# VHH binders against Formyltetrahydrofolate deformylase 1, mitochondrial (PURU1), part 29

Target 1, 298 residues: Formyltetrahydrofolate deformylase 1, mitochondrial (PURU1), of Arabidopsis thaliana (Mouse-ear cress) (q93yq3)
Amino acid sequence: GESLDSSVSPVLIPGVHVFHCQDAVGIVAKLSDCIAAKGGNILGYDVFVPENNNVFYSRSEFIFDPVKWPRSQVDEDFQTIAQRYGALNSVVRVPSIDPKYKIALLLSKQDHCLVEMLHKWQDGKLPVDITCVISNHERASNTHVMRFLERHGIPYHYVSTTKENKREDDILELVKDTDFLVLARYMQILSGNFLKGYGKDVINIHHGLLPSFKGGYPAKQAFDAGVKLIGATSHFVTEELDSGPIIEQMVESVSHRDNLRSFVQKSEDLEKKCLTRAIKSYCELRVLPYGTNKTVVF
Below, E stands for the ipSAE of ESMFold2; O stands for the ipSAE of OpenDDE; V2 stands for 0.75 times the mean of E and O plus 0.25 times the DockQ between their complexes.

## First folded at step 16 (VHH; framework vhh_sonelokimab_d1)

Design j1 (from z5 with R57Y; at its last look DockQ between E and O 0.02; V2 from the best seeds 0.00; counts 0 for: pae E 13.8 > 2, placed apart)
Fold by ESMFold2, look of step 16:
Structure j1 (fold): chain B 298 residues (1-298), chain A 125 residues (1-125)
Amino acid sequence: as target 1 above (298 residues)
Amino acid sequence: DVQLVESGGGLVQPGGSLRLSCAASGFTFSEYGVGWFRQAPGKEREFIGAISSSGGYTYYAVSEKGRFTISRDNSKNTLYLQMNSLRPEDTAVYYCAAGLTWGRVPTSDYWMDYWGQGTLVTVSS
């Protein structure tokens, strides 16, 4: 136990449960009762039932006493309900007990997203283990970022690439023990073979508002088009470039007083914040597939 | 009412071929990724392969590469599995399943919203 004194108030820890099944009467009541019957208290509960599908999605946040409701019993109790409803998905996470997600970060030349993620990670605001950083650009060891990586024991792997050889087998070996990948401005297109070989989620940041302005330099396209809003998009990677399901978007207003440089500056600021929020939402089990190219983000 | 109905199962000799079909109704088939699973007696259900909602991408379990071919016809709301060079260990109940996807192929039962009742394939001499 956490305490040897039986008169001490319990230490409550957070838990998250995600549930997905065919829609039926009484699901929320049963899930809520499971938590309450074990002495847990619900802090938040989200439900989504799509109009044209007979499916049910939910995410609950609760606090509980791990002495009264042991971690393995939490799994068993929710699995019993999952079996009763023929659930397609029932996942529990207890962040203070369960292992953090392991990630690798991929980037090319620009490191503004990497720097932001490293700072959030150092501050305890990004609950992941960073196994390595991979780039197709070599960096001098005397830069602040490279010193940071060295000090924290995070390997930096330079993987030189060409149009003829993107070194995807080498990258696959480097990332085989990760839970998902983060493309923090990695400007090489990942092939279908890479995506099959990796077989887990890949999350990207695009500097522009998808699906509009796909491609290499969205800020210039937006500037030339005279838009009044610019932004950034974080999305899942699929074989089709910049077309995977969107996780997070952020926007900023612009006016005739903005030039291309200010558009780029605003976009880069949004990119780093957008990616970080998308990764946090993913790790908190808030991002669920919906439709052919949509997400539920609880 | 959502339905997935498998057909084409039966008895076949080792080395033979079978073509399974899965007819879908009650939902917009073209929005769903679809796949095949099988379950042999006393074993866990295993993934065989799947195809994206558009039909543009297919994925096969490593163990089944080369012998099985998955295709779909969205105009007929039908998923197909061509199985060649069948072996006694392929004896199982074969299920089709459908799930909404994020532009990816649904490769596990985690992502599947609908299941068929299954069709028995027996490979025996």
Scores: ipSAE 0.000, ipTM 0.207, lowest interface PAE 13.8, mean pLDDT 83
Fold by OpenDDE, look of step 16:
Structure j1 (fold): chain B 298 residues (1-298), chain A 125 residues (1-125)
Amino acid sequence: as target 1 above (298 residues)
Amino acid sequence: DVQLVESGGGLVQPGGSLRLSCAASGFTFSEYGVGWFRQAPGKEREFIGAISSSGGYTYYAVSEKGRFTISRDNSKNTLYLQMNSLRPEDTAVYYCAAGLTWGRVPTSDYWMDYWGQGTLVTVSS
């Protein structure tokens, strides 16, 4: 009986690791050795060590055999290193095994960002699980967006808000099991209490270039100012309105031949792309806090 | 009636200090983020800084960071602006404003609902 040595070629799977700690000699060597010792192979390694700050950031992409290096052990091994260096951040993602980030989308009347996100999501270009859509605007069930959501089993929650009642407790209940929130032109101020209660990251799209054009009418402000560049900004939501750490910005040229309508249209096009990219970067562990109000984006 | 009344303006020499006050009435002051703006002659209104409803968070324009300090006393319904190391370019009418920002810090005039009449600050030798 010929022993069919079914040499099942080990299926290698990709992983990502991000690391943030105080700068020290040998960190890269230690992290690389951790992967190599388990038979993993590094495909990409990016490091950021600022000149004026004693901090170390890294992001690595690697492939490994999950039989030789079980997922739980991957976390343990990196955690050991994290403890050694007193790391502020150490996170591993294995996209083929780990669950996708769960998100909720909050929006108002405008749905260009939502539509774009749904398209990208459907195409597999936005690696998230959309748990629900929450809006302070009621939509007819026969709209393209609503049909799409229904088809894919994504609930739409109409939450009417007033100045006196923002129904934040209701919203909090709806989003409590999400990993992070996305504000896709929600156009409502989330309270400090809500942010504290939620306790996780909130990503916003602003329809202007921050910090220059804050508020609700950035296109008009830009138009009136006679700028030659307009843009959109995706940022983390903080206690400071429209002033959180920036994740992504996109810009487009405008001219004297443009009118306010074209400014708005161009802005919308930038918004949906900017937000989608920001979310993708976040999910791929490309975004890390830097300093008090900045980000490292690998 | 909602009122914001600024006080403390006047003439000051370069390098001097001045403390402005804004007295609020007619609304629940403790629920509002409040801030300071200024407008020089022939210029647009400029944001100086703001403070959240509880006073836990402050935000300043980059140009004013370090020289100006904003504080509030909710028991007195009063907003303060401490200005140090004043310069001639600080000459302007200073305005107090209030906005319902739900515990967050307003960073623009867009979120302000109420405005004072302003107080003139002149920095001159």
Scores: ipSAE 0.781, ipTM 0.901, lowest interface PAE 0.6, mean pLDDT 94
ESMFold2 (binder alone), look of step 16: mean pLDDT 81; pTM 0.826

Design j2 (from z5 with S30D E31Y R57Y Y114V; at its last look DockQ between E and O 0.02; V2 from the best seeds 0.00; counts 0 for: pae E 9.4 > 2, grease 25.8 > 24.2, placed apart)
Fold by OpenDDE, look of step 16:
Structure j2 (fold): chain B 298 residues (1-298), chain A 125 residues (1-125)
Amino acid sequence: as target 1 above (298 residues)
Amino acid sequence: DVQLVESGGGLVQPGGSLRLSCAASGFTFDYYGVGWFRQAPGKEREFIGAISSSGGYTYYAVSEKGRFTISRDNSKNTLYLQMNSLRPEDTAVYYCAAGLTWGRVPTSDYWMDVWGQGTLVTVSS
């Protein structure tokens, strides 16, 4: 009986690791050794060590054999290193094994960001599980967006809100099992209590370049100011309105030949791209807090 | 009637200090984030800073360089602006404003729902 040595070539799978700790000698060596000792191969390694701060950031991409290095052990091994260095952040993602981030989308009347996100999601370019869409605007069921959501089993929750009643408890119940929230032109203020109650990251798209053009009419402000550049800003939501660590910004040139309508149109185009990129970066562990109000984006 | 009334403005010498007050009436003050703005003659209104409804968070414009301090007393329905090291360029009408921000800090006039009539501050030798 010829032993069919089915040399099943080990299927190597990709992993990502991000690390944040106080700077110390040998961190990169230790992290690299951790991967190598388990037969993994590093494909990419990025490090950020600022000159004026004693902090260390890294992001690595690697491939490994899940038989030789079980997923649970991957976490344990990196956690051991994290404890050694007192790491503030140590996270591993294995996209082929780990569940996609669960998100909820909050929006108002404008749906250009939603539409873009859904398209990218459908194309596999947005690696998230959309659990629901929540809006303070009612939409007809026969719209393209609504049909799409229905087709894909994504519930749409119309939540009527007023300034006095934001129905935040209802919203919180809807989003309690998500990993993070996305505000896609929600145009409503989430309360401090809501943010605290939710306790996870909230990503917002602002239809202007922060911090210069805050509020609800950044295009008009930009137009009136005679700027030559307009933009959109994706940022983390904090206690300060239209403020927080910036994740992504996109810009486009404008001229004296542009009118307010073209400003708005260009802004919308930037918004949907900016938000999509921000979400993707977040899911790929490219975004880390830096200081009190900044981000490292690898 | 919903009302904000500023007080404490006047003439002050360069390097001097002044404390402005804003008295709120006609609405639930402790639900509102409140802030200060100023407008100099011929200039646009500018944001100075704001404080959340509970007073737990404050936000200031970068230009103030720590010279101004905002506080509030919800038991008195009053907002305060402590201004130190005043300069001639600080001459302006100072406005208080309130917005329903639900515990967050308003950082723009867009978020403000109620405005005072303003109080004049003149910094001159």
Scores: ipSAE 0.527, ipTM 0.818, lowest interface PAE 0.8, mean pLDDT 93
Fold by ESMFold2, look of step 16:
Structure j2 (fold): chain B 298 residues (1-298), chain A 125 residues (1-125)
Amino acid sequence: as target 1 above (298 residues)
Amino acid sequence: DVQLVESGGGLVQPGGSLRLSCAASGFTFDYYGVGWFRQAPGKEREFIGAISSSGGYTYYAVSEKGRFTISRDNSKNTLYLQMNSLRPEDTAVYYCAAGLTWGRVPTSDYWMDVWGQGTLVTVSS
């Protein structure tokens, strides 16, 4: 039965679909027809076919009427195509309907990345729910960041650590209801046991251009050495230090005109921007794994 | 409770064959691609191959040219690895794995969020 209701106007909402399968003729046409047949409009479509393994990756952005094409039917229709092509992955997100990703933020002493992420989150520019902030450093309740967290109901957990007790079981309990972790300058190395126990993605920020110069290198030493370029890398964490798949990299020129303060400021600005962009790209389904240690970033 | 359980490992002579199974429970198995990995003593875990959710597409690491076959039976929630022409360098713990979040592909251990405990395969004379 049809219904006549002149008070209801169609609204269009955005959807994103990511697809990975063996490369074959007609995939784009089939995916596009699925969307168009339901009255949806494609706003963007990215395709990547790597030379080394005959596979197809795509990311489409579209708008559609959720009354005409209900959320569950969107899943079913794309899954039918995925089965036809034997797809390895087919993922749909509808940001206005689907729950936001839940994250926890880990940091040590420096908070420039945390502050940037909190501001982007508050401004609606970072599509996540922040479940908590965890640090191995205690912070005074009258600081800007602590007041921000209190105002927004975001718990701050101080977890004191030593080399004899990393407190990883305590951290695992605190983050069990998250979709992924963000290391916003957390200066402790997470063990392989932690990574296996958590079992989800962990995204880190490194203060250099990986794979070069793994580990730490204090900003003052780089300044004193007279470097002309600085960088930042955001990457997935694996058991091998600073070796996981790269999501985002940024660079900045420095010169003799930079004193130590401006040098440090440029370095921190790179780190916070690099991490924030990596998290946003991840949440928008722009980061796709390929190969052993690479990513496609649409 | 989401689980992957490998079985079928054991001792086999060089040139022999072995078939591994991976039983899945606690999730909708036929919605996901799944993969096989292995870790030899003292080596990094390495990718062997993956199979699509329907079983219509398989992808193998170059190092496994023609010796290994991956298949699945979605009615039994089971993934298989048939290994032929085994060599001593195939001695390893073999794992099955799946990425259940965000459409992750089982071609790299960086993306896997469900792992079996592993089954030991020893190839020796």
Scores: ipSAE 0.011, ipTM 0.444, lowest interface PAE 9.4, mean pLDDT 84
ESMFold2 (binder alone), look of step 16: mean pLDDT 82; pTM 0.835

Design j3 (from z5 with S30D R57Y V62Y; at its last look DockQ between E and O 0.01; V2 from the best seeds 0.00; counts 0 for: pae E 19.5 > 2, placed apart)
Fold by OpenDDE, look of step 16:
Structure j3 (fold): chain B 298 residues (1-298), chain A 125 residues (1-125)
Amino acid sequence: as target 1 above (298 residues)
Amino acid sequence: DVQLVESGGGLVQPGGSLRLSCAASGFTFDEYGVGWFRQAPGKEREFIGAISSSGGYTYYAYSEKGRFTISRDNSKNTLYLQMNSLRPEDTAVYYCAAGLTWGRVPTSDYWMDYWGQGTLVTVSS
């Protein structure tokens, strides 16, 4: 009986690597060799080297055999290269092995972004672990959103806030184990102390096209200004209100036939899509800081 | 009563410098982000820049970067605007404003709760 050596073809798994360092000759070669030396194959490679700025950004997608190249060794090998070039950023993600990013969602009364995110999440189009939803508004348990959260074991935390008491310590306790935070129309100012205490990235959706329409009434501002384009903006939250580095923007045409209500409706549609895309890009390591106030989005 | 009182305005020649002050009273000044706005005749109010409550962060409108400097002295409840290389286009009423922004920098009039009466700056040869 010939032992059918069922040569189980090694299952190759996908990985992503992002790199940021000072520009130098041979970086791409070294990074590529690192993958190739371990039997990996590059599927995609994107590089950004700006003019008049001595910086190097890259994002690679590759497949590899986890038996030949153990996950821990992947990190070590790239870290060696990172040290050689004094990299400011070097991160690897292996989606099939690595845990999903843990996030918390903060929102106020409006739930269109939340609903969209939950739908995308359920469909596997938003690769995150939603740890909790935090809101300064109470919701009835019999609502569609609340039932969904309950069904999926996602806790909803009603945190009543006032101008005098923002309960930021309570919020911080709830989100301390998350990888990053998402503001889905939270409509409250997080304090500088909170941001510092949290110490991780916070992504916000602004219901207007930044930097032109800051504040709480961008649709009205746009309407009054007679614009022909409206938009939504997802950005990192910084010490500057509505002025952090932009991750994603979406726009839609409007006309003289539109009214304020239609502006708001169109804005909401843009917001939910814009935020979802921004989060996805972030999780896929497509978003990197560029300079003081910009991003590279691969 | 909350008061913001601007001072230091006046006539200045092109290329000249001027320092405006805003004296605050009637509220906890060191808890508020504060900023400067201006309004020229027939134009809308324009944001110039602002500073966080602690003074650790500043934000300027793109058009004003490099020429204007905002600072504050919380011990004196005073906001300052140093204006250099002034141009005729800088002619306007300049307003001080304060907003509760929780240590962050207000970047728009939306977050401002209190306003001064303004001080006139005229840049003319």
Scores: ipSAE 0.837, ipTM 0.924, lowest interface PAE 0.5, mean pLDDT 94
Fold by ESMFold2, look of step 16:
Structure j3 (fold): chain B 298 residues (1-298), chain A 125 residues (1-125)
Amino acid sequence: as target 1 above (298 residues)
Amino acid sequence: DVQLVESGGGLVQPGGSLRLSCAASGFTFDEYGVGWFRQAPGKEREFIGAISSSGGYTYYAYSEKGRFTISRDNSKNTLYLQMNSLRPEDTAVYYCAAGLTWGRVPTSDYWMDYWGQGTLVTVSS
């Protein structure tokens, strides 16, 4: 007979830990010792201590043997440290064990962000489960994106809206089983009642560098004005339009060499890149609330 | 360890040709889409083009304009870039990159998981 003990090789899996507390001497050492004492190996460690604030933020990436350091013991060991420092936040994720975040995608007419997110999701680059896609625009079933959704079993919900009826109660029912929402160019403003009823994070993409370009600024107007820089901002949604904490911003130069078509293409490329990076950062626990309206993004 | 190693760079006269190679190891090359990028001094990294994991589809950035040909040989775990009619503006460090794209052509750096160290191509008179 075969002996499992003599043939067993360790299977190392990645883990992520995020920690937020009042700043104190020795926090990094204690967190690092916790991981090392259990045979874990740190692959990356990020720290932020703001000037003139007495707070500490960290994010560690490590690998470990889940036989030697079981998932529940990982929680217990970090919770002990969290209690010692009166931590405001201590979160562990182990992507190979923990459930993926469930999201819904909302959009209106433009689908460049949806398409990019679906491709990243299919390629394993976006570690989410997409529960549905919701739009206030009907789409023909024979389009590439609709065939993609059907092939992968992702429901598409057409929710016809007017300014008198945004159908927010219907949308709330469709998304109640999600961990957060993604607005992939959804052009209706979500009300305060919707945000309270949903009660979880909502992440949006805006076609400019907030706060300087709140609201709409049509590409034709920017092109005719001769701007030399375009941008995109991904941010959390709050009741105040385009004012929530920023997660990611991207910029690109434009010039006289751009015609309207290339100008619009560059803008769309920025938006889809910016949104997908923001969602990936959020899912990897890189985005932490900071101050009244800021983020730490590790 | 995963490695992508570019070779074939060097000095060439305008109008000349070069063939760059990228040797891959440490991963299942024939499941990855692969492509070429370049970065000239003082400029942003520029996508040149890419080829699907099977080699059945290629995509070239608009600026390439038919002078460059991308190919791969999965039996040798190697990606190639044939560069013809070289100009001084082609002077750059050339990088290969690989991304798991499920049979499609990777069309941007967002899909690339692994990168080479680069090989310098200098085109001058």
Scores: ipSAE 0.000, ipTM 0.100, lowest interface PAE 19.5, mean pLDDT 84
ESMFold2 (binder alone), look of step 16: mean pLDDT 81; pTM 0.827

Design j4 (from z5 with S30D E31K S54E R57Y; at its last look DockQ between E and O 0.02; V2 from the best seeds 0.00; counts 0 for: pae E 11.3 > 2, placed apart)
Fold by OpenDDE, look of step 16:
Structure j4 (fold): chain B 298 residues (1-298), chain A 125 residues (1-125)
Amino acid sequence: as target 1 above (298 residues)
Amino acid sequence: DVQLVESGGGLVQPGGSLRLSCAASGFTFDKYGVGWFRQAPGKEREFIGAISSEGGYTYYAVSEKGRFTISRDNSKNTLYLQMNSLRPEDTAVYYCAAGLTWGRVPTSDYWMDYWGQGTLVTVSS
């Protein structure tokens, strides 16, 4: 009986590693060796070393055998390197093994971003676990969005808010187990205390090009200003309203033939795409803080 | 009734300094982010800067290049604007404003709920 040595070809799985530290000679070599020593193969490597700034950023994509290089050891090995260089950031994601990021979506009346996100999510183009949708607007159960959420077991929480009562404790309870938050036209101010209490990243979509068109009516501002370009901005939420490190921006040309309605429509189209891309980039470890108010986006 | 009353405006020479004050009443001042705006003749209102409700955060327009400093005293319900190295182009009516921002810094007029009447600052040799 010929022992069919079923040489089950080792299933290689993809991983991503991001690294941020002070610049030093040999960092790329060490990181590459770490992967190679375990039988991994680098598929892509991106490095950012700014001029006149002693910092090093990298993002690598690699494939490896999880039998030869167990997931826990992957973290340990990179952590060893991180300690050696005093890294500010060292994170590994293995999408096929690691749990998807848990997120909550906050929104008000407008749902174009929500709808887009749900569609992309359903199509597997948004690799997140949506834990809940929170809104200060009540929606009928028979709407397309509500039916979708129900079908997929995503709870919708109507949280009635006023300027004086934002019910932030309630919101915090709902989102405490999420990895990050997404504001999809929430149009309410989250307090500094809330941000501090939550303690994780919050991504917002602004329906204008920041920093030029802040506030609630950027389309109108743009229209009145006679601009030839309008846009949307996804950014991290900070203590400064409508400010924070920008993750993604999208723009579209407009002309004198456009009216306010077309400005708004074009803006909405940009918003939903911009937010989706920002979230995807974040989940893929493409977004890193740079300085005080910037991002590196690989 | 909500009131914001600016004071401290006047005539100053180029290179001079001026400190504006804004006295607030009729609302819970320490819950509001507050800021300064100015409007020159024939120009649109311009954001100068703002401070969070607790005073922990400040935000300034890029154009101010560190010449202006905003502070507040919640015990006195007062907002301050220290202006240094004043220039003729700083001539404007200066307004204080307050917005319910819950510990965050308002960065535009959109977030402001209340406005003062303004105080005139003239920078002229």
Scores: ipSAE 0.586, ipTM 0.840, lowest interface PAE 0.9, mean pLDDT 94
Fold by ESMFold2, look of step 16:
Structure j4 (fold): chain B 298 residues (1-298), chain A 125 residues (1-125)
Amino acid sequence: as target 1 above (298 residues)
Amino acid sequence: DVQLVESGGGLVQPGGSLRLSCAASGFTFDKYGVGWFRQAPGKEREFIGAISSEGGYTYYAVSEKGRFTISRDNSKNTLYLQMNSLRPEDTAVYYCAAGLTWGRVPTSDYWMDYWGQGTLVTVSS
């Protein structure tokens, strides 16, 4: 952020607060009063209280004057309320001040998701810093994607893998300074040891509507089965393949007029859109855990 | 089936130290936030502190006053509580608990899915 002196008209900046606690009387009032007492104004407020589950989830968007309500004081004020309610989660982000999440992108041969993410990132529509791209496939330096990465100073790491050696220790070293990982069609299964060693969220894209059609080739499986609806699923990675909590799903109609080629094209278009929306939702604090394997997505 | 088994309790003199262990089985320990609670005779169970599923974040109750350290070893499915500078007021049954909290630290008993049976710690001259 930038310092403002007291003789200048206030520059109001957006903030987001997410809150997750046991349901109780007066939570919204207390949170709203916290913002209002500092001259902030709420622009949007989402609340979810699940049926027959005594929990409270909320996400608020507000604007405030960072001179009157300094960034560190925002944290302290919400933390006081979090302590009062024994909150599981109370997180504030102020996008204009806070550093963007740092991610690494992992992929194998197919780059349709990577290309889409790079374009969205360049256009300012994907709120991340991309620290590196990692692949088990080497790419020629004069391809469009490699020239793009070079122009923007994003390292590309070729990590050759075999069935016997996935080189997960090398990958862990490359990604140690990231906030989360994005699997943009990385076709190697990450081991439990990798997931434990990384210790932060890993978000994947699966081409198909989970939990149906698990595995690496859902578009062909769906085509052979004669479905009339295809999809893509973005989810958190766990040790169980394609079984982690779902963040986003997208669908599209198909018909007998689609051959395998057009069927696959439609599926790939869904994959790239689904993944980018999931990453944006995650970075905007819209994704919260719910139940044993579900999410709230505000 | 699902088990959390505390151990390491016993009689200790004031000013002494104990290390409690909690062995987990029957669930995917490394996906759960885990923590310690205690219940003194005639009192309600109180939260001591907890650690995230990845082990990188800890939270301690304000009353703890920095004397206790929580750690976990996901390779052994074990949660630990190192207790130093023990006082008679620390006499209680100590429980471990686990909750699915998506990498966040569980901060109260509300978030806990599984509980141990407890281990008694007695701090007395």
Scores: ipSAE 0.000, ipTM 0.321, lowest interface PAE 11.3, mean pLDDT 85
ESMFold2 (binder alone), look of step 16: mean pLDDT 81; pTM 0.822

